# Designs tried in a protein design chat: VH-VL binders against q9m4b5. Part 7

Target 1, 129 residues: q9m4b5
Amino acid sequence: MQQQGSKSGSEMEVTWEDQQNINIFSRLNNRVHDLDDDIKSAKEKCENLEDAGNELILADEEMVRFQIGEVFAHVPRDDVETKIEEMKEATCKSLEKLEQEKESIVTQMAALKKVLYAKFKDSINLEED

## First folded at step 27 (VH-VL)

Design q3
Fold by ESMFold2, fold request of step 29:
Structure q3 (fold): chain C 129 residues (1-129), chain A 119 residues (1-119), chain B 107 residues (1-107)
Amino acid sequence: as target 1 above (129 residues)
Amino acid sequence: QVQLQESGPGLVKPSETLSLTCTVSGFSISDYYIHWIRQPPGKGLEWIGVIYYSGSTKYNPSLKSRVTISKDTSKNQVSLKLSSVTAADTAVYYCAREGYPSGYLFDYWGQGTTVTVSS
Amino acid sequence: DIVMTQSPDSLAVSLGERATINCKSSQSVSNYVAWYQQKPGQPPKLLINWASFRERGVPDRFSGSGYGTDFTLTISSLQAEDVAVYYCQQYNSWPYTFGQGTKLEIK
C-alpha cells in the first residue's frame, strides 16, 4: 500500500527526499495501527484492574485469593487493594504514554500529508490510514 | 555530530542483572526511538527492544520478563537492564537510532560494549 | 517470529565482479527490509532501507530490490573495501529479526 502512494507521484519529478517522505508516511501509518492495538490492550487492563478493585470492596473476607505467578495464594484483602491500586496507577500512566505517542505520530503524518499533497496533488492518495 | 555510546560493566556474574547506558549527543532522545541490539561472539544480530518518544517500550518476546528499557531525558540517556543473566547473554550490546523523521532503521549505531557473563 | 534466511552463507567474488546476496522472509514483510554492512570490530552500517532505498553516502554500486518475501542486495562492481558480513533485517512485525549474515570475500 505504501508503494502505491509513491507510484502515484511518478508523473512528476520525485526527489530523494520525496521518496523518503513517502516511505516514512507509509511506515508511520503502520505504527499507528500497532499503537492502536497497544492502546486497546492497555485500556482493557486498566478497566480490568478497576473492576478487580471494585469486586474486592464487595468481598468482606479478611483473606482473598490472589494470583502470584501461576499459583493462587490467600492474601490479606488490604494487601491486595494496595497492589491493585499500584497496578492501576502504572497501567494508566502507560496508557497515557501510548496515547501521547499516537498523537505525536498522527501529527507527523498530517504534516507529511500536507507537504506531499502540495507537491503531487491528485497524483497521490494518502488516505489509506 | 550524531553519536551514541554504550557504557557499563564488562563482566557480570550469572544470575545478576546487567545494566547498560546509552549516552546520546547530537539529537534529543525525546525526538527519536532508541533500540538495543546484541551480537554474541561470532554470531548474528538479535533485536532486544525499543523505547518510543513517550517512554513506551516494545521487547523481544524471547527476552520478555527479563528486560527493561528506560530513559532519562534530562541526561539524554537510555538504559538497558537484563536480569537473571546466563552465559547465553554474553554479547556485544549496541544501542541504535531509528532515523528521523521516524520510520527507518538504524541510521546510527553506538560502537558497542562487550558484556561477558562468567563464573 | 519472522525468520530471515540469507543465501549464500559465504560468497567469494573477484574484484570488479558482481556480488548478489539473497534474503527470504518466512512471511510477507512488504518492503520493510534493511540491509547492513558490518566489518570486524565495528557496528553495522545501514546501506539500504525499505528494500531498495539507498541511504545517503552509500556508493551507487550497492542496490537493493524485492517486496514481500524475496529480497536481494547487489554490489555491481566489488571493491576491496566491500569485504564484510552483510545482514538483512525485517521490521514489519515484532520482534524485528535479522538474517544470519553473509560473509563476502575477495576471490
Scores: ipSAE 0.494, ipTM 0.792, lowest interface PAE 2.3, mean pLDDT 86
Fold by OpenDDE, last read:
Structure q3 (fold): chain C 129 residues (1-129), chain A 119 residues (1-119), chain B 107 residues (1-107)
Amino acid sequence: as target 1 above (129 residues)
Amino acid sequence: QVQLQESGPGLVKPSETLSLTCTVSGFSISDYYIHWIRQPPGKGLEWIGVIYYSGSTKYNPSLKSRVTISKDTSKNQVSLKLSSVTAADTAVYYCAREGYPSGYLFDYWGQGTTVTVSS
Amino acid sequence: DIVMTQSPDSLAVSLGERATINCKSSQSVSNYVAWYQQKPGQPPKLLINWASFRERGVPDRFSGSGYGTDFTLTISSLQAEDVAVYYCQQYNSWPYTFGQGTKLEIK
């Protein structure tokens, strides 16, 4: 968040509240970026689990090879199916919540932006490059 | 009135799992990030982790493999689990809030609960 | 992890005199620095946020300054009730990290 001085205008007084709002906006913006990373990761995981589930559906074996960490084990297909479904549900639900949280923060940022632009007009830039 | 209160066993045996609860009143845990911080005797502060509005968590990398933070919105409680404890985990454990859009960080803390890891 | 280093580790100041505590970060943390006061048997109390914003109820004698990597907590006129351990903290990046603390005593 940068303030640009206008050459011709009276020095706009920045109040404590103004600075607070700017700081909050900046912090919210950083949080959004954190959420973006989390969302990206969650999406990838959700997709991977979905793909794994689909692949498992196509499998006709009673025992399947399943990776646990760095180890491969043979486990019953039904157990793997259950586990994948549980993981998918949890991950996708988490993704949904992350997106909702981001939306909430973005809404808050928009409100702050309105307040700050109303006061500072072109002397402040709250837009990301 | 805003209040956070940590609770749990004051004594835990080595290799066991430490379980703590942060009970919150005066605000909803759905509106704040809740952090766990600990302080070994006579030492400084160590950030453990945080739980977001969404329930997502971030952990200190030094503790990530052993830490789980969760919440129960119906009870307005946040839980901390720390597995495979050692004497190094002896500390006062605090929960604290971080709020948006106020932007205030750790403006309210619990009084802390002492946890001793001993045989 | 970002390392927060306070100086000095301990400080003795006469009543009514100025106390200055410094905090340096290993990387730039912008103005995302907080200062806490901790008295024995109590949790830390937030004094300063965003490097220079005094929290509600904090006396005017407390002030914070700095940006980037160098930060300072100043008590303009030390009072008896100011005896405590003070911590700086960064919240620019995960994980949040604290300074090692500065013990402030009366000379």
Scores: ipSAE 0.208, ipTM 0.753, lowest interface PAE 2.0, mean pLDDT 90
Fold by OpenDDE, fold request of step 29:
Structure q3 (fold): chain C 129 residues (1-129), chain A 119 residues (1-119), chain B 107 residues (1-107)
Amino acid sequence: as target 1 above (129 residues)
Amino acid sequence: QVQLQESGPGLVKPSETLSLTCTVSGFSISDYYIHWIRQPPGKGLEWIGVIYYSGSTKYNPSLKSRVTISKDTSKNQVSLKLSSVTAADTAVYYCAREGYPSGYLFDYWGQGTTVTVSS
Amino acid sequence: DIVMTQSPDSLAVSLGERATINCKSSQSVSNYVAWYQQKPGQPPKLLINWASFRERGVPDRFSGSGYGTDFTLTISSLQAEDVAVYYCQQYNSWPYTFGQGTKLEIK
C-alpha cells in the first residue's frame, strides 16, 4: 500500500475509521497470501493423491508397498485404494473450503477498496504489483 | 449482547481427548473467526488455532497433530478437540472472537474454562 | 515462530506516574501488534490494536506505539485499577504469538 502525496493542497484528513479500513485491508491482503500458500499446498497434495490412486489402479499386484509417514507396510491393494480415496476426498474438501475462504476475503477487500478509493482517490494505491 | 462461553470437562485423564465447546451468543459464528487460546497456570498465553468463515482451520504447529477445531452453525458453537493430552495441557482454555469488518483482534473473550489433566 | 519478548517482566510504578512496557519481536511484524490487560481470574482484555489504536472504552491514559520490531505500551498516569498482567501479541504471521507478560504493580 503506497500513499502518493497528491500535490493538490487539500490535506485530506485521515479519520480513525479510515485508518482502520486501511489496516484491515492490509491485513486481509496478507491473509490472502497466506491462503494462497495453503491452497497451493492443498492442491499439490490432492494431485499427488490422485496420481497415487491412478498408479494403484494400474498396478496388477494384490499387495502393495504403502508408506505412512516414515513407515513402509505391505497392504492389500484394495485397502490402499480405499485409503487413498478417503484421503483424496478429505484433502479436496479442505481445498474447497480454503478457496471459499479466499473468495470471502477477496470480496471483503473489494468492498474496502471501494470505500478507500472513494475517500482517497489517487492518493492511495491498493493494487498489488 | 456479545457473549462467548467455554464448556467441557474440567478433568481429563492422560492420553485421552480433551473436548471443549464454545457457545456463542449475540452474533453468528459464520461472520467471525473464532480462536482458541490457552493459558497454563501462572504462565502466558498460547494460541491454539482458529476456524475461518468457510470452516477452514489454522493450527499452531506445535499442536497441529493433536488439535481439531470445528463448528456447528446451527447451534452457533465452536468445538475444540485435543488428543493425547498430558499434564502440559493443563490450562485455562479460552475462545475468542476476531471480528470483521471491525478489525478487532480478540475483541471478545469467553470467561475461560479450566482443564486439568490428571490421572 | 515469531518470538515476542516483553520487558520488563515485572514493573512497580507509583500512582499517577508513567508506566512503560516494551515488546520486541524476533522479526518485523509491521503494525500487527495488540496489547492486552489481564486481571486475576479474568480473560485478557484487548487494549490496543494495530500497535497504536486504542480500543473503545479504553482510557486515554493507555497508548501504544511502534512499528516493525519494537513496540511500547504506555500508561501515562497509573491508576489503581491498572494493576494487571499485560501481554503483547503479534498477528502478522501464523502462529499468533504472545509475549511472556509483564506484571504491573503499584509501588
Scores: ipSAE 0.829, ipTM 0.920, lowest interface PAE 0.5, mean pLDDT 93
Fold by OpenDDE, last read:
Structure q3 (fold): chain C 129 residues (1-129), chain A 119 residues (1-119), chain B 107 residues (1-107)
Amino acid sequence: as target 1 above (129 residues)
Amino acid sequence: QVQLQESGPGLVKPSETLSLTCTVSGFSISDYYIHWIRQPPGKGLEWIGVIYYSGSTKYNPSLKSRVTISKDTSKNQVSLKLSSVTAADTAVYYCAREGYPSGYLFDYWGQGTTVTVSS
Amino acid sequence: DIVMTQSPDSLAVSLGERATINCKSSQSVSNYVAWYQQKPGQPPKLLINWASFRERGVPDRFSGSGYGTDFTLTISSLQAEDVAVYYCQQYNSWPYTFGQGTKLEIK
């Protein structure tokens, strides 16, 4: 985030607190990006588990090939179904938490924006393209 | 008073799993990122990984396949597991916090716990 | 990974004199650089954050500067208690990475 110093005659003094707020904002912004990636990944995993669960429900076999790490095992379908459901629940719950965390950070960023724009007006740009 | 304290076995055999616990007091782990950092004897610092507010984790790619970080909010503890340890994993292990919105990075550290990997 | 390279590896400075430690990143890390002081048997202590912000309780003689790829920690007047290993760190990108450390001694 580049402080475009507007050459307007009243040199607004940037305080230590101002700079700190700017730094915090930038850091929060980076965290949002990190969370976006994590959210995307979690969504994909959740979807994959849902699909796997659905596929398993359609399977008529009593024993299903299940991958544990790099090893394939034959496991009762019901056990695999339970495991997939547990994994799905955990993953989707994690996704929800990630989204909540992002929302919290975005809220914090909004608060900082208000403070910074109140002081610096058009001399600062905190918007992302 | 803010305090982090690492605990775990001081000695681990090769190929075994190292398990450490970071016990936190004076703040909630739900309000901070908790990081694990290690320091081999006489060497520099290596970042291991972090656990988010949400419980999501990021790991150093160099250790990703062997590292698991988790937390127990009820106990206000963060755990580190490192599998398939070798002599190269001998180090002092630290946990440290990172907080928002204060923006503090590693403002508080544990005292560290020494882990030696040997037969 | 972003590589942080400190220079020098070791530094001997007379009491009351200025100590300067440099840190260079392999790519731009903006101002997301921290400096730590570590004494034997202790964890690292955060001194500087955001390249130039002194942490609370850190003496005024410590200062940080830099942006992008080149960063500097300066101790304006070295005190006996400043003998330690100093580390720079970037937190711009995962994984976080540290410099190799600079051992500061009294000349």
Scores: ipSAE 0.340, ipTM 0.784, lowest interface PAE 1.6, mean pLDDT 91
Fold by ESMFold2, fold request of step 29:
Structure q3 (fold): chain C 129 residues (1-129), chain A 119 residues (1-119), chain B 107 residues (1-107)
Amino acid sequence: as target 1 above (129 residues)
Amino acid sequence: QVQLQESGPGLVKPSETLSLTCTVSGFSISDYYIHWIRQPPGKGLEWIGVIYYSGSTKYNPSLKSRVTISKDTSKNQVSLKLSSVTAADTAVYYCAREGYPSGYLFDYWGQGTTVTVSS
Amino acid sequence: DIVMTQSPDSLAVSLGERATINCKSSQSVSNYVAWYQQKPGQPPKLLINWASFRERGVPDRFSGSGYGTDFTLTISSLQAEDVAVYYCQQYNSWPYTFGQGTKLEIK
């Protein structure tokens, strides 16, 4: 990334704006991968809450033990049902926001791809392996 | 003109919650990530956390159990709350903008606001 | 957390001479390093992004280099207004972390 001449691989001069666009694209690509990890985590949390809710439907005890991440709490069954549904709704909203964030970043990357490929053609590869 | 300005009480008692507001002008917080950074007197910088476009947050693990960052787009404001404070939380608190498009670091900082934790 | 270690902790350099500040990360951060200048009573000011990309309005005498774990900020001809504390910062991984700072003085 420090080799400015190596980035062009052509007769064209790499301008300040070109360098900024290349660096921004690289950073946005890393941001998408970070978002993908967050999205995966949110999906797993939502699935775990769905599983917990299903198991609670089958139980008939008044008091239940409920794991919330790393915290164990003993609460009345009805309160656990309400808590699970609230957590599931919050997690699903958070997941939707993360996916919207990713879409925005991918859109910004697409715009940069158009500019960079138009100038550098086959001298640059912006596609993920 | 791009400006960020921190505000809030300068003195907070131990065990209470520190609450700060970053008011911005010259840009919309819907289009930029906003970060919080603090600096204890005569010391270096510690990143506190960030709030994304979507309102999702990332926090420094050292503070995660005590910190909340939120935003109010209608007021163009980002808030920081830090609970259960001690003298170690005495610092200058900054809000800073991550540049647009997302991907380059803090191009604008607020002037900072000093918070002292003392009884 | 990625530890950013600056050296030296303080540096005295004659006007017009070259000042060099080093920053080493505890693991690779690619080129995701920024450098900041902080004068007394002021917030930090961004000088360098992506290890070597000088921000707009920053004098040409400031330059950065490095990749991976070893990074350098260089002031090629020190001016009186360059007296400040300088920080490196990685933004490769959460949480973002800063070096401890290097105080630059006129000798």
Scores: ipSAE 0.228, ipTM 0.713, lowest interface PAE 4.6, mean pLDDT 85

